# Designs tried in a protein design chat: VH-VL binders against Protein PARTING DANCERS homolog (PTD). Part 22

Target 1, 248 residues: Protein PARTING DANCERS homolog (PTD), of Oryza sativa subsp. japonica (Rice) (q6l5b5)
Amino acid sequence: MERSTHSTGWTCLPPPPPEPAAPGRGVCAMSTSWRDKQQPSLINFIAAFLAANSYRLNFLSISPDFIFNNGELSVAFIFETNWDCQNEGAVFSRVNMLKRQLKHLYVVVAVPTKEQNESFNRSYHKYGMKLGFPTFVPVTDPEMGFEKIVKIAHALGVCKQQDIISRLKNEREQAVQCTDSFLRVLTSIPGIDNHDANALAQAIGSIEAIAKASKKFILENTDLSTDKAETIVRFFRDPQYYLSPKIN
Key: E = the ipSAE of ESMFold2; O = the ipSAE of OpenDDE; V2 = 0.75 times the mean of E and O plus 0.25 times the DockQ between their complexes.

## First folded at step 12 (VH-VL; framework fv_amivantamab_arm2)

Design m1 (at its last look DockQ between E and O 0.01; V2 from the best seeds 0.00; counts 0 for: pae E 16.1 > 2, off the site)
Fold by OpenDDE, look of step 12:
Structure m1 (fold): chain C 248 residues (1-248), chain A 119 residues (1-119), chain B 107 residues (1-107)
Amino acid sequence: as target 1 above (248 residues)
Amino acid sequence: QVQLVQSGAEVKKPGASVKVSCETSGYTFTDYGISWVRQAPGHGLEWMGWISAYNGNTNYAQKLQGRVTMTTDTSTSTAYMELRSLRSDDTAVYYCARGDFLSDAFDIWGQGTLVTVSS
Amino acid sequence: DIQMTQSPSSVSASVGDRVTITCRASQGISRWLAWFQHKPGKAPKLLIYAASSLQSGVPSRFSGSGSGTDFTLTISSLQPEDFATYYCQQANSFPYTFGQGTRLEIK
């Protein structure tokens, strides 16, 4: 009576396919100059928060403190992590400069103390800021400030998906006027120089449009190399590029 | 006093459209967005969409995409919500609510508008 | 879409009782959660915003706590006017979504 030991081969069910990585929300470009002025703890918080929200973090030499891009929309942020009551003018000078160059600009200001809050409120009027242009977001602490930044960036990105066609027409006209800001943003992309940026500005006219431009289109309408064109496409539209934070 | 006043109750047939108005007062209209929320009988609150009174940007619930249009008139400080191709399951009380774009807290609500869709 | 799950769906309590309602998000929403009170025939009323900030004019017996995915609304001492349906709502990202509601009934 040969006991056929049926070796029940436990077919190790292949581990369930990794849950499709939450579609990357986009890329967050952080200014290196801004970063270097911040406490390491805040930077770590930001990095962790972005990762948790499916944003890739890049460090770039940009004029705004942050630029969020989800492939369809670029949103810029000035982020004052500690309001200086003695140097209010510097902030507004910067705001005035950037608001002329960037269509989507928000200013987040941490004003944790009553004094700072009052200073901010006074200065806002003193320097003749038009309400909503740009939008100022006072917050109590830098962490809250950054959470707001991400919220705004995400909300705006989603909104633009619904009205892409109508906006493209209007943005072409405004994009020509923002050449300097576009150049700064584009040249912050690794491997992109002033010539490249100018070529892109001339051919496409806006960061948003560039973000939407195909590699083929870039190659056909600019003198950019294949590698540079690919870099641009990856920077703005590569889903894989958005899936995980890359700290450079 | 900040107030949102909505248009009156509507009775519509299936396939028809309804446009609900939300007149605002007591604040700077362009400083806020307006969200629309509905409640069908026996169901919970359902967010329909949002519109910025500042720049006209909109975001609609996917379920209503293509059937809903939100607009604002800054001259009258009024928000509008149009729902097309009405169905019986669109029978609900519709609310407009003031929401800050940044906080997205619906702090002030309209009184609600009953829309009944019946054959 | 972010799903909001409230617990319990209904609760019976007496005046003076401490009542706790929980809301869980399907993904992290940081502190961007609001609580609403809704009574029949009335518009919803904002109670708490940003998870823990009390709306102006709302009694101090209402409080909110939590961050990330788990949130709690607490009524420290239930009053007769507090019997209603309560909703959580995430304000983190579009589309905004509500919990299914918690009906608070008199015992």
Scores: ipSAE 0.236, ipTM 0.649, lowest interface PAE 2.7, mean pLDDT 86
Fold by ESMFold2, look of step 14:
Structure m1 (fold): chain C 248 residues (1-248), chain A 119 residues (1-119), chain B 107 residues (1-107)
Amino acid sequence: as target 1 above (248 residues)
Amino acid sequence: QVQLVQSGAEVKKPGASVKVSCETSGYTFTDYGISWVRQAPGHGLEWMGWISAYNGNTNYAQKLQGRVTMTTDTSTSTAYMELRSLRSDDTAVYYCARGDFLSDAFDIWGQGTLVTVSS
Amino acid sequence: DIQMTQSPSSVSASVGDRVTITCRASQGISRWLAWFQHKPGKAPKLLIYAASSLQSGVPSRFSGSGSGTDFTLTISSLQPEDFATYYCQQANSFPYTFGQGTRLEIK
């Protein structure tokens, strides 16, 4: 007789909390539609691996298969866990669509058999070479594929974190709240000059705080005009111009 | 508005060549490929070949290999199809059609060009 | 070359009828099949791509189904403007090939 259990036989780590009490490396969003196509053992591996690497896992209805977000940088992934030799056009069509919308995109493809590897290589030469971007990463199995996904996301996050640390150390060397980098970021906003950037630094202090400030707060605490205040608020909250700062 | 506008009808003698133009507008020319499809009187649609407007790569139907040349001119957003050594059974309406590189869903077609081959 | 065979070659039907046209590929083409409507003196018109995806501007009475080698086009309630010749076309691999066509005529 078959010794089937009720649906409690699938092992899964608890979902991460909605908002961490302390900072981790960041958040990993997994597409719910992607998750539902996968073997439970792979999802269990991914959840455990993310927890071991200090990422909070969220299940969301997102366009790529994964998004890693550390508050300043988002990196998206397409993860084909089993290459289908009969469905190659769908993969490259989806990649072509998403690369138009996403600045940081990687494609990880599991090709566990020799036949799948050869099929992928032929398809890549036929179609993928024309894309130029994004990077394609063939792997032998899905677990290796996800390990590489986390490695890529962490490496990119570490570089950005070191840039932030360098800016904070440079700020200690300055007599004002703003460094040259701070002023260059703010003055890149149309209509914002050095005087405006210094006023924001003195009244509000940091780029993160300025991004969160209301139009009313800016007008009440700086000499900026209504038009300039509105431009600043829009710049930081409109995803078309720049990826928004994460707000928990 | 996306449009493909083809050159006018042509009458040719056997052994001659014909070059049909397909001028595109309303989209980024290099983002799509161009296929050429013909229909002889009393017959169905026949795919002749494809050209990438991005890099000029081509793929031709085997029965036409050696007689057909497809080209593009990016500066005018125009595709061309030249068929050489014409025969009477090349009498057909010739269409250009736009398709992406992966699905090749021919979503926009030219109006067609009648080529008549007779003595 | 992948051969595409349509059935029937011709069908006579009345306005309001449900019409089904089939297309068989000589080998697997996954979902990479398109359906076209072609009227005399006009360019072909894309109806369905990727087996079942309805092209923008095409009435919802048109639908497509199938995968692998067997595909169908269905018109749920035939309208006067639907009398035309219909072609399937595989876009899985070069050379791309069309079915021989199905004439849909008024009864």
Scores: ipSAE 0.006, ipTM 0.386, lowest interface PAE 16.1, mean pLDDT 78
ESMFold2, look of step 12: ipSAE 0.000; ipTM 0.398
ESMFold2 (binder alone), look of step 12: mean pLDDT 93; pTM 0.938
ESMFold2 (binder alone), look of step 14: mean pLDDT 93; pTM 0.942
OpenDDE, look of step 14: ipSAE 0.016; ipTM 0.584

Design m2 (at its last look DockQ between E and O 0.23; V2 from the best seeds 0.00; counts 0 for: pae E 14.1 > 2, placed apart)
Fold by OpenDDE, look of step 12:
Structure m2 (fold): chain C 248 residues (1-248), chain A 120 residues (1-120), chain B 107 residues (1-107)
Amino acid sequence: as target 1 above (248 residues)
Amino acid sequence: QVQLVQSGAEVKKPGASVKVSCETSGYTFTDYGISWVRQAPGHGLEWMGWISAYNGNTNYAQKLQGRVTMTTDTSTSTAYMELRSLRSDDTAVYYCARVYTFLSDAFDIWGQGTLVTVSS
Amino acid sequence: DIQMTQSPSSVSASVGDRVTITCRASQGISRWLAWFQHKPGKAPKLLIYAASSLQSGVPSRFSGSGSGTDFTLTISSLQPEDFATYYCQQANSFPYTFGQGTRLEIK
């Protein structure tokens, strides 16, 4: 009587698919000119912070330093990270120009020192700024400033959604599906991590565009390795690569 | 100059209602919300709730839910706080304070306070 | 709800002394903490916002530090006008909550 030990193969249920990444809260456009004036550490912080808060970061040639798009709402930010007590007028000139063009404009100013803070306060009055138009947000450091920027952008987005939730039960499903799908597709490519996917998203912006991108273009506009760039190109252009068993 | 000016002291009986006003000036009203904070004699500061002057959104302390209503009038840049079914333990100085509508962080400007006394 | 615990409940100090007040949050609140000064018969006054940002018009002898759960208010050299009750308040999420207060008295 051979006791057939039914090895109940514990089919390790694949870990539940990672909770769908919280639907992308929106897109953050960063000015290239602003970026180039900043310390790399701040840019890295911003990128990480946006990612953690489900914002997509894009680099654009825009006049404000940041534009946050949450659905149909666009919120613009001037972000002065280094207040110059000798050139106060430049900031206010820019503010005066942009406030006429943008409905939602906020000005975040880093004034870590007493002198800078006093300079800012004096300048605010000197240049005839109307209180609250636009809203100025003084901060002590750039990181804090950016956190506030994101908080403001998010709050405004949610407010509009609540107004629209009475209208938009239906449109939210489509935009969330696109960003999640984008990351999912790219990270499904062997050797491509979240960083790589984000870099591609920032540089190229769509799966379709990535699929059409040359290896050279990817290498020139991202920090991806040659191998990764080649893998991406191969993935989208070589059907045989799709059919190859995932070497685990 | 930014100012928040509250209505005068009130004396009420238990079970009655009180409505405190907070008139604002010197800034764009809709860019800010209003928080209400109270202090009972011998106690600390207690947050009562918040209202956005931009969209009228409110958040109330759970303890006061059902009894408190916060409103704003954009035409007069005035915030109101109504507290119903007053009890003796509602005796306190009530403050309105300005807070950024969207940022909701710092209570940077305060009213002078309104004493509400509930006495039988 | 986020609970805010201040320490100490009361402090006796002399003019010129360095005074430190601590505030602990029951959960992480990042840098969303404010410090207030409150004198009898007066409205509370904002001293520090966002944990370490000095409010305009507040003397530089006041400073705030900390992030996450642990925060500190420091008065570098106590002045006669500084005797009051001090409160921390979290501004991270609703409902907003205050610490129980720290009474700073003259020794």
Scores: ipSAE 0.000, ipTM 0.507, lowest interface PAE 12.5, mean pLDDT 85
Fold by ESMFold2, look of step 12:
Structure m2 (fold): chain C 248 residues (1-248), chain A 120 residues (1-120), chain B 107 residues (1-107)
Amino acid sequence: as target 1 above (248 residues)
Amino acid sequence: QVQLVQSGAEVKKPGASVKVSCETSGYTFTDYGISWVRQAPGHGLEWMGWISAYNGNTNYAQKLQGRVTMTTDTSTSTAYMELRSLRSDDTAVYYCARVYTFLSDAFDIWGQGTLVTVSS
Amino acid sequence: DIQMTQSPSSVSASVGDRVTITCRASQGISRWLAWFQHKPGKAPKLLIYAASSLQSGVPSRFSGSGSGTDFTLTISSLQPEDFATYYCQQANSFPYTFGQGTRLEIK
């Protein structure tokens, strides 16, 4: 006996509106340096969700990766979206520094593979056991990581779970659907598979930006081969839809 | 070792109030929330409400709104649940439980339970 | 409120049997589901959190699966000490709610 899948919400999320000073559930400050290291789809997901749920999102030069504040309370987060054992010392050094400055700090770490989870556990035993506080929260992927961040803020009383976490789930599913449509366009390019299309979407973002990207930019920001980068540049610059390269 | 130790059994008359304590040890009290859960004889578990030990923010089951008050005392690492205007159907074992956000809001450690009997 | 419905209401099984208990949520709760064991005279005990994650100190014969609305607790080889009532509980949003319980009896 098959259960039907509920079909809802297939439209892409709109861009966040310009900021008016509206009352809401609080403000989320996101570090500009952290933002600039992340895949655009993750940032767009977070921004759209917070705007839709009456949180203001500010991009600021702050020491943690996120601060949630509801006007009375605040909580800070370090959010390591892709664990790599090569940078373990730097990660734990930063945590140790920030825990001395921040009253309420949590560390969320994405460990999507068994190898990363085991690597993190070894690094935590080596460095993190001695920290005691803040608490480390491993998660399987970055979107689940942001869901957990909101749940922690709820448990501490900074936000209310019912109207945020349920909406996060809905927005995450919507963002995945939007990405799938985008990826179908990119995989129509000869020789470009889903892995390549994901890399392009994450590194560059929009079809328009990809169409204007140089071969050098694609090679520097993705794992695509030289031949694949050339194919992308040629595809978007065919005679029917040609866009001239820009000279500085 | 993490422990939640509750106050002893109570016998109350209808219309009275009861205040159950939940003394915690072995962890940083303000890092976790506390939920209260009860079980009447012959019935399942019923969530009563939650309190943040960090700031005292609460959320109560709708059925109990106006009759329940949950509080904390950070200096003694103790949570309290007060139920007013007691009725015979409030006879139950009352549990406190630690809410651990890093286990996806799991109720990971429970007190031993406090029997509250409401009889004429 | 999110209603949690367990099935069956009771189970009689022999030592060594594989036992499954199901739990359905009235709306999607992602993986935010916990399973508890409640023995006579003791406090409830967390077995499984986040649908499938085993709590520390819980025997590996216990496992959980599911997401969305449909969830399952499995005991792979029933032991005499597993006689208890089992509850599912959603941890997605307030108010947190429990299933009605499943009584497991050893034949």
Scores: ipSAE 0.006, ipTM 0.428, lowest interface PAE 14.1, mean pLDDT 78
ESMFold2 (binder alone), look of step 12: mean pLDDT 93; pTM 0.938

Design m3 (from b1 with heavy chain G99L F101Y, light chain N92Y; at its last look DockQ between E and O 0.01; V2 from the best seeds 0.00; counts 0 for: pae O 14.3 > 2, off the site)
Fold by OpenDDE, look of step 12:
Structure m3 (fold): chain C 248 residues (1-248), chain A 121 residues (1-121), chain B 107 residues (1-107)
Amino acid sequence: as target 1 above (248 residues)
Amino acid sequence: QVQLVQSGAEVKKPGASVKVSCETSGYTFTDYGISWVRQAPGHGLEWMGWISAYNGNTNYAQKLQGRVTMTTDTSTSTAYMELRSLRSDDTAVYYCARLDYTFLSDAFDIWGQGTLVTVSS
Amino acid sequence: DIQMTQSPSSVSASVGDRVTITCRASQGISRWLAWFQHKPGKAPKLLIYAASSLQSGVPSRFSGSGSGTDFTLTISSLQPEDFATYYCQQAYSFPYTFGQGTRLEIK
C-alpha cells in the first residue's frame, strides 16, 4: 500500500480582487520588440489595464516580454500572443534560454483554437519542459492572458510566503550565470552600462534582489555612483515616480 | 520654441465649474506630462496634479480629489484642467507646466503664463 | 506628505551680495529637489533641478547643493533682476510639495 504522499502544492489562490489599488502598485517593463509585434489595440488595452491597476508602464529593450516589479519581487513573463503551430521550437528555445537567466519566469500562451491548444500540449512534452519550470499558462485570448499576467505578478508580490522566497534564493546562483538577459534588463535602465550591470550581478545576483536592495547596500557593494544607485532604486521601488511609459 | 499658452481669466460663482486650457507647441506633446500648480493670493505654490500626455494617466492632490479632472487632447496638443464645485478659496492663479520626468529628475521646466480664476458671490 | 520648510521667509540684500536660501525636507528625498524663481505677474521659472543641476539658460551665479533633507540655493552675486520669491520643490514622491517661499527684497 504505497502511501502516495499527495504533495498538496499550496496553489496560492489568487488573492481576492485587490482593494482599490493604492496609487503605485509597481512597475511594468514591456519589451519594445514585443510591443512592435503586437496589434495597437492590444497595446492600448494593456496600457489601460495597467493604469487601472496602478502600474507604471516602461518600455525597455528587454528580454523577456514583461518584467513586473512591485518593490518586493520581480516577475518575468514571456507572452506569446499568437501561437504558431509551425514554429513551436522558437518559443521553447527562448523559454529554455530565459528560464536559466531569470528566477521568476512565467510563460503565458494564447491558444484560442483547439488545434493551437493541441499543438501547444504536444510541444510542451516534445521539448522536455518540466512542469512548473517555468509555469506555463495557456489562455484563450491575449487580453485574458494579460489580465492573468497582472494577477500573477500581483499575487506573487503580495504573497509573503516564505517558501517562494526561499525557492527564489536558491535560484539566485543559476541566474547569475546566464548574464545576457539579465544584462539587457539592467542596461535598459537609463544611465546603467554593462559595467554597472555586471557589478550588480556579481554583488547582488538577481533582478529581484536588486529590486529589494537599498541604495546603501548598492553603494557599499558596488562601484556604482550615487546617482546610478538612486536610479536603480527609483526604477524598481518607486512606482509613483512617474505614470508615463519611458522608451529606452 | 517650446511654449505653453493658457486660456484667459475666469470669474465664477461658488458652486460653478471652471475649465482652463493649456495649448502647447514646440515639442512632441506625448513625450511629456503636464502638471498644474496654483497660487492663491498671499500664499505659496500648490501642486494640484499631473497628467501623462502619452497615456492619460493622472495623479491628483488628495485635497482636490473628486473636484479636479485633467485631460489632454493629442490632436491639438492641449491640456485641460477642470475644477468643479468652486469655492472662494479656489481663487488663484492657475499654471500649467510641462513635466520633464527622467530616472534622475523631475522638472517643471516650461510654464504657462497663468490663468486667474476668481470665485466670488 | 513630505513637508518642505524654507529659511528664511524673507531676506533683504543688495546688488552684489551673496545670498543663501535653505530648504529642509521632513524626510529624505535624496536629490529630488528643484528650485524656482517667481516674480509677480510672471510664470515661475525653473532654476535648479536634481538638487544641483542648473537649468539651461539660467545664469551660473545660481547654484544648488545638498542631499537627503537639507538643501541650499546660492546666488553668488545678486543682480537687480534676481529680486523675487524663491521656492524649493520636492520631486521625490507624489504629492509634490513646495516650500513656503523666500522673498528676496532690495535692501
Scores: ipSAE 0.000, ipTM 0.501, lowest interface PAE 14.3, mean pLDDT 83
Fold by ESMFold2, look of step 12:
Structure m3 (fold): chain C 248 residues (1-248), chain A 121 residues (1-121), chain B 107 residues (1-107)
Amino acid sequence: as target 1 above (248 residues)
Amino acid sequence: QVQLVQSGAEVKKPGASVKVSCETSGYTFTDYGISWVRQAPGHGLEWMGWISAYNGNTNYAQKLQGRVTMTTDTSTSTAYMELRSLRSDDTAVYYCARLDYTFLSDAFDIWGQGTLVTVSS
Amino acid sequence: DIQMTQSPSSVSASVGDRVTITCRASQGISRWLAWFQHKPGKAPKLLIYAASSLQSGVPSRFSGSGSGTDFTLTISSLQPEDFATYYCQQAYSFPYTFGQGTRLEIK
């Protein structure tokens, strides 16, 4: 097992951790910018659905809305949770840009009303059919949309191979800087801000080392409060916190 | 009615190849996987591999790697399994089975009738 | 590969009996375990998926339980049509693997 991986493909690779103590069925990366635009109830549903089905959820700075990884094959999703035809140009422009960068891309669009469904069908016939790829999947609501996303990832065989396959294969020009991904994970811990995340990164270094650090060690080597240090220790040692999205 | 219909029994010599077909009907072919499972005389069930009908991705049992090829034809909703360099211990009934991803349980919910392949000198 | 070990290898029972078959995985597989019934000359039949979910059309006398590494199939009141071989199978990760089978015979 190698410590460092250069990105070959469309995603920023995280630091190479040791093998996890409790392997899962697969890894779902959610875009932090997409997450921050959604109602918390949807994020809680997604997190609960993934956890109940033995998937790990990571919040990362990625260009699509979701990536499902098995270490060798990745599949990406754009997830438009509320269709608005006034934004059709921006949606299809983003799809057209990403399809050139991503070999496996699907677009899921929630169209909960008859008017939205009709509007989407008109826009799809105008723009989407001419694209040819990627596949567009209209759904009635965001929760059903995410269930469909996971079903598509299973159809591609992505979610079951995470612990057997450690390679990523994609055609990408450059990968996003992995340092930002590290800080995004830390700031997803409730009550931890960017200052706290930077202090942890500088004093302790890796997420694995932070997860194993004692409360006393954190207090001695950072400027974090006792409450924040306790929250970090609980987050990494209590599965309830590890899988929960940031609440705001 | 959901149905998987396999090609007929085959008799082969050692070193030959066999290709078994599995025609599907009554459902959306690309929404499910197809797995192949065999049972040799006096033995239990053995998983051979899987193919995604959506994009043709495969995963094969390690002992068969290099000898097996699984393919699909979406236009006919048909899956194929080819086993090469046959040996006497490849004599078995070969089943195709639909892999239902519903509820993410990967259930083998619908099976073909089986195809007997006999490898004899 | 994940090894699946069934116990017992065979059971002799009468109509109306309660029968329990166990299955142990060589590593944790969460709830991703299925049970099949297999009669000579027929394709296997799915009974239980995800450890405890009853497949459509399967009688309620069949039930499954367990998680992690230890699983059970229970037939609460054995019927004449239940004499068959039963297999467990993990659906956690490729390669999917089956137990060696438990043959249920008429006493």
Scores: ipSAE 0.012, ipTM 0.522, lowest interface PAE 8.4, mean pLDDT 79
ESMFold2 (binder alone), look of step 12: mean pLDDT 91; pTM 0.922

